# VH-VL binders against o27280, part 408

Target 1, 266 residues: o27280
Amino acid sequence: MDSMNVPEVLEIKRIVEESESVKTFIFSWDFRREVRPGQFVMVWDFRDEKPMSVSLIDPVRSEIGISIRRVGEFTDRVHGLSEGDLLGIRGPYGRGFELMGRDILLVGGGIGMAPLAALADEATARGMRVDALVAARTADELLFLDRLEAAGVNISTCTDDGSCGFKGFAHERLLTLEENHDMAAVCGPEPMMFQVMRILDERDVPAQLSLERYMKCAVGICGQCCLDDTGFRVCAEGPVFWSQELSRVREFGRYRRDPAGRRVPW

## First folded at step 17 (VH-VL)

Design C14 (framework fv_marstacimab)
Fold by ESMFold2-Fast, scan of step 17:
Structure C14 (fold): chain C 266 residues (1-266), chain A 118 residues (1-118), chain B 112 residues (1-112)
Amino acid sequence: as target 1 above (266 residues)
Amino acid sequence: EVQLLESGGGLVQPGGSLRLSCAASGFTFRDYAMSWVRQAPGKGLEWVSAISGRGGSTYYADSVKGRFTISRDNSKNTLYLQMNSLRAEDTAVYYCARKSNYGSFDYWGQGTMVTVSS
Amino acid sequence: QSVLTQPPSVSGAPGQRVTISCTGSSSNIGWGYGVHWYQQLPGTAPKLLIYYNTNRPSGVPDRFSGSKSGTSASLAITGLQAEDEADYYCQSYDYSLSGSKVFGGGTKLTVL
C-alpha cells in the first residue's frame, strides 16, 4: 500500500547491543500493518537511507527491531544515536519466509542471522523444533546466541579461525551435522549461501535463502536490486527465494553488482 | 548395526496397488531422510521417492508423481511406499535406502521384488 | 537415457588399475554437487563405496579412490582383485530435474 512508501518518523524505544559492531534498534509498531520474518525496511537518518532486515517482531509488545552493523558513515551515525532519538522508517517490503513441517534448520552468517532470529521466534512459537548453525569469521562476530538460546533453539557454531565451535566454514560444518530437517532458511554472504544451498538440495531439504543486498528502492525498479539472468527484483520479488529459484541464476554466489550496476566477483 | 528390511512386494495386475514397508533399526530413524530406489531386472538404479526425517517434506521422480506416496512412522521406525495405478514399467526390485548428511545413500536394504503383469 | 554417462563395461587382470568415468553436465556435477559411488555384487544390494567425491566409508580399502574435475568424476581401482567383479554406479544431484538424485547407467567390471 501507499502508506508503506512514506517514511514514518519513529522514536527509538530501546537499543540492544548485540556485539561491538551490531545494535538492534527497537520501535513501537502498529501491527495493523503486518510484518513477517524475512521482510525489510528502509531506515532514514535524515541524510541517507539504507535497507535493514526486521530482526525482532513482537506483536504482544507492539514492537519491531532492526539490527544494524557498523560498516560505514551511515551506520556509524545511526550507532551514535540514543533512546529517544528519531529515525525514519519505510516499509515493510519484500516477501517473508514461509514455514512448513515440524523442524527447521537456520543457517546464518554474520548479520544474516538478524532476519533468522525473527524467524526463530516465529518457528518456536509455532511449536517447531529449531536448530541454528551460526557462522562468523571469529567468536566475537557470532550474533544472537543469547536470544536464540532464550527462544529454545538448538545452537551449533562455527568460526573460520576456530575461536568458537567448529573450525571452518558453514558449509563444512553442515556436512558434519547428521540431523535432517523438514526445511531450512539461510541468510549470509552469497558464497556461503550458494555452498549451503547445494548441500541442502542433495539432502532433500527445501531451503529458502534471503538476499540482503542492493536493496535501494521501495517499488522494485532498481538495477542494484536485480538478479542477473532472471530479471528478479530483490526488493519486489525477494528478498526470500526458494533454492529452486536461485539454482539457475548465473550470478548467485559468483557475482554481485556495485553501486554503478557493474558485475563484481565476490 | 544399521539394518533396513523391505517387505510387501509381490505380483500385481496393471492398475493395481501395493504398499511396501521398510523396517529400520540400529540408528535414530527420525534424524535421517529416507528414499526408495528401484532397479528393473537387468537394468540400472533409478531414484523413486524421498522423505525428510520428520516427514514434513516429500519428493517424487516424475515417473511416479501422482501415483506413489511415501510416508514414515517414526514411532515404529518404518518407511512406507504406497504404489497405486501400477504399470508394467514399475516392475523392479525396490530398495529402501538411508540418505546421509553428504547426500549419499549410505545404507541399503536387501530389496523387495514388485512384478506388474497380467 | 542416463543423465550421468558411464562406460557400459571395463575389464582388467588381477593387480592392474582400472578407471571408471562418470560424465555429467553443468546442472549436476558441474554445479558442484557431490558424486557418490556404489558397488553392486551379483545378486546383492548396492553398497556405498565412495561418498562426496573422494571419501571412503569405514572398511573400504584405499585401493578404491574417487576424483572430480569440472563436469566429470572418476572411480579408480588399483590392485584389482577377483572379488571386485561387480556393477559400479555413480550418483549425483541435478537441479534441473524435480527433486532428482541421478544415477549413472552403471559399469560392469570384469576381472579376467
Scores: ipSAE 0.689, ipTM 0.872, lowest interface PAE 1.8, mean pLDDT 87
Fold by OpenDDE, second read of step 17:
Structure C14 (fold): chain C 266 residues (1-266), chain A 118 residues (1-118), chain B 112 residues (1-112)
Amino acid sequence: as target 1 above (266 residues)
Amino acid sequence: EVQLLESGGGLVQPGGSLRLSCAASGFTFRDYAMSWVRQAPGKGLEWVSAISGRGGSTYYADSVKGRFTISRDNSKNTLYLQMNSLRAEDTAVYYCARKSNYGSFDYWGQGTMVTVSS
Amino acid sequence: QSVLTQPPSVSGAPGQRVTISCTGSSSNIGWGYGVHWYQQLPGTAPKLLIYYNTNRPSGVPDRFSGSKSGTSASLAITGLQAEDEADYYCQSYDYSLSGSKVFGGGTKLTVL
């Protein structure tokens, strides 16, 4: 096994509190190891290991950021860490986003905005027009708004309770947007992504969607993240997929596999 | 008022080429994807090609892929369809259509007739 | 042959209710893509009649309605009028045909 598959113990350089439940952990990074928006790393707290999307890519500062939502025991432990503490990082893994065209639409829900924020930085740096539909349950759950605005992203917000922006779901807001884009990148709850994908397909907007599945090895060996009927491994062929690829995936938007391999509805 | 006006149709021999144009007005042209839809005489509607608002993405029906090229000039509010290697089965009225937010075609031109015959 | 199947013709008397079916598959209507309907009067370009299953554009009378269920959609016309005599087309999206827009074969509506 090459050195890329061995966790590198890194010091948390700084921590950014994005919301009540989300923190971004920033690490020094050697950019001789390339990393793309949409790729993920395996984060190891010396007890357990979880896949996390890269949310910040800063070659100037030689830093990467990993945004983590507090959702369970592992993330509880990680959220208890401080600057200067250590984590194991291995990767990056998976297929990241591709940029094409002049205009890009980002549609993100909750922590799904993490990889999209990184993509937004790259797209704006390339001189692309970036529109972002940022969705969350409530205003307090909306992520990266200031960061996106600073990057020159045109933001539209959507909240379930109407506390900020459009009251409703992302796909509902999307239907109200008049402008069409050259491509779209989508990440969030899978039911959201499923609805958004269909709309984008109907609009003939090429869409890339980032899936979340239980990942164990991250290198396409264990099969824990295999998608039904296709054999796609989210860690190897994904996590970013084109809409045409996902159209072949029976489980997409309908169910997922839990750590025991059982079908779990969304 | 939204208006779409097709032009460039005519008689052409098999294997020949023709370029259709669609002049758009009454809306922000670059914000909307556009499509060509054709209708053979006495037949139904057939989607031919689509292009995104800024022209970065194009789509083609299998029946025309490799032969037709859709493009647009947003500075001129004009949609184009370059048709090469034309075949008799390409004979049809060609409509320019604007795509709505829902994937429908909410506005259509009057159409331009293309006849491919020896 | 069309991806979406419509009856070639339907007829009704003035004032009656008529329905036009549009039958698709799991790769288009059944996938959840919207169904749109167009009216084409003789010698004219198609006009959008219903969009996204049930929505009526401004100017379209409320006697036109759309519905969708499973792999099929339906256009209903109540209070049939002479001016409704036209060809009607359903349209959707199919991911299995290179992401193509797909039309039904069309239905000729005759008002008796």
Scores: ipSAE 0.556, ipTM 0.831, lowest interface PAE 1.1, mean pLDDT 94

Design C15 (framework fv_marstacimab)
Fold by ESMFold2-Fast, scan of step 17:
Parts: structure tokens; C-alpha cells; sequence
Structure C15 (fold): chain C 266 residues (1-266), chain A 118 residues (1-118), chain B 112 residues (1-112)
């Protein structure tokens, strides 16, 4: 059937090495299945299935890109693949980013820049002014700088260790930036997003934040993707949420839940 | 020098309307979010409404939501507050305030008095 | 009934130190939202005195300082001078009030 819930086996057309730990896998895509920045797909290596954000959307070339960080057994196997190899792709799923106004701020940490890179392409094509704050622990973990520059994005960087740009955290760099944006989009580690959201709330800049809380099953009732205090299902109601929605979630940025439901600090 | 000058206050009956203006000078007006903050006689400060620099977003305190409308004309460097369905508890000095990139109010106007009474 | 609570008055002699408290809750200061402080001289508009918990705008003397701990913040004024006689307001953000900026009730500082 032509259902988004059935994996389509696609050939890896091209692989871009973004960093030592991150690769973007590019596939031919039939854009009769619309894909928006902020949405994710389920990637199946014929042994296991994991959710991955779409990082490239190119209807002119009929291509999508999926950026994957090497963090465990599944991602190690996928990183071992070559051009011409096959992967199953199911989706897209989730609520994508919404663009409004004329000026947008992107704040990304690590792999969180992946969905924001796709958003930057769309915002730039729409004629928006795009400023990006790209944060990572070290210079080697800063992602998509060349792609953002090629798109005409105004880039600021920060690293925890000071190896590139501002020495410090994303929110500390944000406090030093002169900005006045119609909206912001934020994706990265939850503690970083929490700090950034507070500053944007106080500045009256509406922000959309993308949460990395996904499940293998992206349709129907999804208990594993729920946010505490709100009951939001990341797969159905997210992964993109407005800052005003997240500011009422007591757990956001403070702690997470383990599989037993116990509180674990970030 | 940054200057903010409010006008449009006055005496109005309950249920009436007033439109406040704030003329801004000394800075690039479109680059700053603006707010209205009020102070009832002998009372503290209360935030009323905010608007983004380019006007793409507006925010309101629950006490005025649905009755007040904030707007701006960046070509005239002017901020507005349209106040409808005024109540006695809306009696206050209304301050125009510039919101800094730090989320604080770094410059304030002199205020304009709004008195709602019968 | 203010979401941020300040003492209504505080007093000190010239040269002394006074501290003005601002007590909030888990939905504002305790959530991690920044605290800003304003000075209002009699018959004038408020002026920004402290921003982002501890920072001073250009022209504010270093005898004014801010701090924050848990759900509360404090403004300290050392070396009191007659011109410091004013009302002082703390301000933060509260997500439980539809994402509103919130002010403390104000503290009247009297200098001998």
C-alpha cells in the first residue's frame, strides 16, 4: 500500500560527512509525500528502527537528507554503510516548524542543528533574514556552518571549551547578541533549550522548540513520547512545541524520566 | 538620547474608550520591542501589554486581554494602546517602556494619566 | 496577593547598608527567570537599576547590587545617601500567568 506507515526501501544516493560523529544520508524522494522542516522519519536498517530528523529537503533535486550522529549500536551500523546500500524509510511524522514574520533566530546545539538546517533553507527561500547561533561542546562538533553560510545565514558560534567563537554556553552567547526577531526556532540538549527559552520569553520572541523524545512507533497512542505535566505526545503533538506551551512543563530543562518513571536530573 | 513621550490620557466614563500614543526618538524604533506598564495612584507597577519590534507578535496581561490592543507605526516611531470597555480599576498612569535585549525595561516615558470615573 | 512579595518599607541612616527582598515562587524566580530592579524617585518614572539578577546599567553606582537564591532575589544598597530615598521594584516573568511580566509590590526606602 501507499501508506506512510509502510517503510519504503531506498538506496543511499550520497553521504556527506558533517563531522567525525555525524553523517548526512541523502535519498531520492517522491515529494507527493510532503516533508516539512522539523518532521522526522523512521530509519530501518533491517534489524532495528529509529527516529531521525530530516535535515535536507530539496524538491528541485527530489532529495531528502537525514543526519545521524554515531551514539550506539544502531547508528554505528548505519555509519558503516556506503553509497548504493539500502535503508528503509517510513514517514514523515510529527508537527513541523511554522514560519512567521520576516526575521528568524535559529539556536542549535550539536545534532539539533540538523532540523534547523532544513528550516534555514526554507526561511531563506521565503526571503526571511536568518540569524543562527550554533553551539557545541567543541569546534569539531559545530555542524552545518558551510551549508548555513552558503544559504546566506548570519552565523554566530559558541563552544563550551572556547575552541571556536564565544567561550561558553548558547544562552550566555545569546545574552550578548543584539537581536530583534519575529520568531525563533531552537533545537538541542533540553537544558540548553530551557535556558534559551527563558531569555526569548522575556524578550517577547515567540519560539518553537524541537524535542528529541521519540518512539519507534510514530502512529496511534504513544505513551513513551509524553511530556510530564502536559501529557503532550511528541510523535503526535510534537516534536515542535511553542515556548509558551513548554514554559508550563515543570520537567522541561530540569529533569527527565527513566523507563520506570523515576526522576533523573539532566 | 533615548526619549519616550506618552499622550492621549484623560478622564473617561466606565465603558468608554481612549487611545494612548508614545512618540519615540533617539534610537532605531523598529529594532526594539515596546511595552505599556501602568501604575494606579499609590500602587505598584503592573505590566499591561507588549509588541515585538516589527509588530509580528503581541502580548497582553489577562486583566486587559480582549479589551486593549497594542500596535505600532514604525514609519512614525509611534507606539499605541487602544483601550476599550474601560473600568474603574484601569485608572492609572500609563508608561511607555522600551524592552531591552535583556528582557528588562531600560527606558521609560514620563507617563500619561488615565482616570476612569463616573 | 502579589506574585512577587517585597517588604512595603525599609529605612536606614546615611552610610549604612539596607537590603530589599523579593520573594517569588516556582513559576517565576524559582523557575529560573531573571530578576530586574527599578528605582522610582518621587513624581518620576521608574529607571532601570539592575538587570539579569546582578548587572548594572551604565551610570548606576556599584553600591547597588543584586543577588538571587532559590525563589528569592535581593537588592543591596551600601553607603546610603539621601538621594536613594525612593520606591524600589523587582520584576521577573511568570509562566503561570499566561506568560506575564510581573512586578513586586514595591518597597519605600526612607533615609534619615
Amino acid sequence: as target 1 above (266 residues)
Amino acid sequence: EVQLLESGGGLVQPGGSLRLSCAASGFTFRDYAMSWVRQAPGKGLEWVSAISGRGGSTYYADSVKGRFTISRDNSKNTLYLQMNSLRAEDTAVYYCARKSNYGSFDYWGQGTMVTVSS
Amino acid sequence: QSVLTQPPSVSGAPGQRVTISCTGSSSNIGWGYYVHWYQQLPGTAPKLLIYYNTNRPSGVPDRFSGSKSGTSASLAITGLQAEDEADYYCQSYDYSLSGSKVFGGGTKLTVL
Scores: ipSAE 0.025, ipTM 0.543, lowest interface PAE 8.0, mean pLDDT 84
Fold by OpenDDE, second read of step 17:
Structure C15 (fold): chain C 266 residues (1-266), chain A 118 residues (1-118), chain B 112 residues (1-112)
Amino acid sequence: as target 1 above (266 residues)
Amino acid sequence: EVQLLESGGGLVQPGGSLRLSCAASGFTFRDYAMSWVRQAPGKGLEWVSAISGRGGSTYYADSVKGRFTISRDNSKNTLYLQMNSLRAEDTAVYYCARKSNYGSFDYWGQGTMVTVSS
Amino acid sequence: QSVLTQPPSVSGAPGQRVTISCTGSSSNIGWGYYVHWYQQLPGTAPKLLIYYNTNRPSGVPDRFSGSKSGTSASLAITGLQAEDEADYYCQSYDYSLSGSKVFGGGTKLTVL
């Protein structure tokens, strides 16, 4: 059995409260095990296991961060933990983001900003220009703004209620931006990503999008995260996909599978 | 005022090469993707090639892949189309077009005629 | 042949309403990509007429309108005028053709 597939029990080193519903859990990490932005880990609280994107990659401090939004029983339990408590972490898994060009556009919605924040750090470290469109329902749900700003990211915000930045959705804000980047990375609600992808495709901007699906094994075996018509496994072929790949995925932006495997609309 | 001016068209023999240029003015050139669209005499519009604003990505119609190369010099506000191994079916008016934020071609040049004939 | 299908020609009398259809597939219009329309007067370069399915650029009269449903789009011209005699092209994006921008075959509009 590959050691990567066995959860390592790690101590929560620090907890950062990103918002009312989002916390970042920081762990010591041995960087002999490479981790890339866009990859995910399986988080085990000794009762259940859930995939979570890596939101912080810090080789200097030998730390990784996992940002978790409080959305259910598992995340409720995890959010109840304190520094010094233990979690099981296995991974990383999946295909991460690729960087190309000199300038990159990040489009993120809600917790979707988690992997993009990690990507922003890498991109800025490489000397790339990074523009980020950060979207949320309300101002208090916008994530990582201070962190992104500190990294030198040019931030544009949009909120559904107009409490911060552009009033409207990410794709609407995107339509108002005239800049054409070398590439884009997108992560957020799938309907948002679908709209954003169309715009980017038509603008001749190569785009990578990170999908979220229920994953059980994380190693491409169980098929729980298979995408219809393509056979793509989000945990193996993804979670980061190029727009051209997703264009072949019938369910993208239209429906998803629930934990029981049933089709449910977005 | 946005202006696009094509040049470089002319008569060329089959198998020959030609380089088209498009001079852009009136807007921040690097911010916009650009395309070449051609129209054979008496025929419809055909997309030929596109390039991203900063030139990092290029796209080609299957009919011209491997033969045509799109490029741009943002310092000169100029779009180029290098056409090699030209064929009779490449005979057309070639338009330079700016791509809008909506993916449409919101501005077009007057076009330059390319004739491939023996 | 064009990826998007248009009628080769349509005609109408002054003041009438005419429609030009643009039929695509699940890989372009049906996918959800936007449809744009262009007007090409005789001997001139194309001009953007409708963008983003239904929007008119500045200077385009409101008697021109675009719509989209399913795998098809339509351009409607009300109050037809002599100056509307031109070729009209629809345009969209198709993911199955390596991200090609695709045009319709064009429709010649004759004002009787």
Scores: ipSAE 0.824, ipTM 0.907, lowest interface PAE 0.7, mean pLDDT 95

Design C16 (framework fv_marstacimab)
Fold by OpenDDE, second read of step 17:
Structure C16 (fold): chain C 266 residues (1-266), chain A 118 residues (1-118), chain B 112 residues (1-112)
Amino acid sequence: as target 1 above (266 residues)
Amino acid sequence: EVQLLESGGGLVQPGGSLRLSCAASGFTFRDYAMSWVRQAPGKGLEWVSAISGRGGSTYYADSVKGRFTISRDNSKNTLYLQMNSLRAEDTAVYYCARKSNYGSFDYWGQGTMVTVSS
Amino acid sequence: QSVLTQPPSVSGAPGQRVTISCTGSSSNIGWGYFVHWYQQLPGTAPKLLIYYNTNRPSGVPDRFSGSKSGTSASLAITGLQAEDEADYYCQSYDYSLSGSKVFGGGTKLTVL
């Protein structure tokens, strides 16, 4: 357990360019350390540390993948790395997704598809039917489509500009889908997740949603990722929550805290 | 054409049991969540229970929790409500209703009357 | 007592406009859950009248309209007709009641 809290310096084995702004970094992984879809790791570039979801879990190749979107200084540095370069990885942390039933609906937006892609692999491996609603602003920002198709996932796409699939937002597309799944897993922009959750609630579809918050310790100590006003720690009780849990979270879909801990609207 | 037909209602003594059925046709049954909604004589509508399309999740009003069990057989396109430990306040017309994509009840059966009386 | 509050009765003359209110809370309508309306004619099963706050199913006249704001919703009926005499129910979802589907108490509409 102690070893889990110490970053392990790992060599980047491969880099997959998912889109213009997203890369997947693949590492050799000792699967004596279990990792589940929905869990996250802390990525350390020897200057800063950021939480990142695991997007690939491959026990056969003994590899994990971490998909990172280029959004700031830290991710800029990481995106500048090459195969063979080193990163510090500690974890995994947090509560991952739970699978139940025979069919599952995945609803993902942008980089939110990262943990859902890993979940899709597990679900399909278990023989589940997997439907995925993949959302992005534009067609070129849709992630993991080829990977999902190869896994046997039934994909529906939506884009804000209509460049691919349904023109509109994920929740709008969802309203047009007639199937009622055993459960749903959701990850993406929080406003999207909020809308999607309400629809799923009304449809009597149990849903799990993965939240993103600023995390520092990843072990439930610092409190920076605490959710108002439940006291849930995203790094410890999450990042995956059931819809019933999130319904108790006042800030969900309404505001978040910035790196300084100030409330900022979505 | 979507059709819902309830059956199984009748007179039962307090503490007794009754099983309601709802036969569905005209749509892909497994794709839709289903609910039971009841209406006491001269009273308003009260949601009783719901079940997901594949039957993996069930939900109950507090007033019936622990006494009623909702289930479905998708191979028979039939919804069920097992009612145990019936009480006088359970007297009502019980409607079978399909839940739409928007969470509304877009189709209703004609209802079946359940009377709990000594 | 119903989670959603409706007036017990409303009345209007033929041709008039009537409004039925549905008052909820921050855990249902105010949370952003959809509001639906049902019409129940005497001796019949309820019929979906408005879904998703403002939408009419096929066959529902455009003189029926729904609106939603804050923690409340409203059903408006213009050009009131004798056939509109019925009970009207609003319905939503409430996360605080273990995922309950909640109905209003119902409103009896009388056409004078």
Scores: ipSAE 0.875, ipTM 0.930, lowest interface PAE 0.6, mean pLDDT 95
Fold by ESMFold2-Fast, scan of step 17:
Structure C16 (fold): chain C 266 residues (1-266), chain A 118 residues (1-118), chain B 112 residues (1-112)
Amino acid sequence: as target 1 above (266 residues)
Amino acid sequence: EVQLLESGGGLVQPGGSLRLSCAASGFTFRDYAMSWVRQAPGKGLEWVSAISGRGGSTYYADSVKGRFTISRDNSKNTLYLQMNSLRAEDTAVYYCARKSNYGSFDYWGQGTMVTVSS
Amino acid sequence: QSVLTQPPSVSGAPGQRVTISCTGSSSNIGWGYFVHWYQQLPGTAPKLLIYYNTNRPSGVPDRFSGSKSGTSASLAITGLQAEDEADYYCQSYDYSLSGSKVFGGGTKLTVL
């Protein structure tokens, strides 16, 4: 039915510079292949392949967008590409976010705002009230504020250094918000997500969290998907999980695993 | 001034049913998760059930799951607890409590007594 | 079967310091969930005394303080007064019990 496991070579239609370190690459897309917020694609530069979250889903223009932060050799090469150049795209893969209720809180850190920006578009289109807490280390790393504002999202910001909005971490800012929501969606650094999850648990707000390390497990690649200290629980249904599933995992927010499977503190 | 007022308690036989109500005032009711917490005579506090602000999510202690149903009517600023298949061990004062943004129970009603006997 | 353990009673004289412990496990306080404390005067509903491990609501004197270490928390009361005679409860969250709120068994404070 679908050739999701075979890369399709697509032309870069447009590139949006989101910041000095983040670009969104936009491609024409045939929406007979469903794409949901929270899903990812494998991006192939004809040398290496990496998972990237879908950050724009636009069926009116027949386009998807993939936001990529420059953090290493692969992403440096991709950032050097221009409109008209080709990339291989395979997917989409993984479980997307589920929407329920009338109100949603989005909590995003850094590039974690990418899948949440796509989710914000869908939630507002469904008539939900959307509040977003956008967190970054510095003001220059706050992403998608213009898109969220255009979608009618109520935005709060925080930066570690205090260069924009609340000075502090996402979970510290969250404690000053007195709103209750029917659900939340969280994406960002795992220590941030762990702290946010605990607050939402105590508030009785069901939360979905997106974990990048589960993206490879969704396509059958193991090694960085073990989330407890016994190695017993490995889930391939990611990258999006309910907080109830993650609260039982001792490693979540405390440890990660290197390619050899060894625990490394955050 | 935040106020919570419970009602609906009373004496009931084992296997019977009661519906408790909690009338809330002094705050925007729909913006707060609400809980029921009980206390048996001379005993400690036990959390029973919780409901999200808009009512989209409900939570229950294992001791009451399948027998009790929490609900709310935000148009009436009222929280409910429907209690079915009551047991002697359900005898307690039932408190309505508001959940703060820190996850604590920041305001409590005065409680309503439920006695299950005979 | 109690998830959070408190001593059943503590006592002190006026002006003294008392501490009330709350002992949990790795699935609650040890996991990093917050600890809140409640004061229940005889014949009344509980009142929030300490939230978010160490914070006091408006109107709570600074002689009440909370702390947390490892899998345990403590409530300290300095300058003990007769009106402090009450039951005290700690409360946290436990993910192993289907994500439920859990209370300690309570501590009766007697002012001698």
Scores: ipSAE 0.320, ipTM 0.705, lowest interface PAE 3.9, mean pLDDT 86

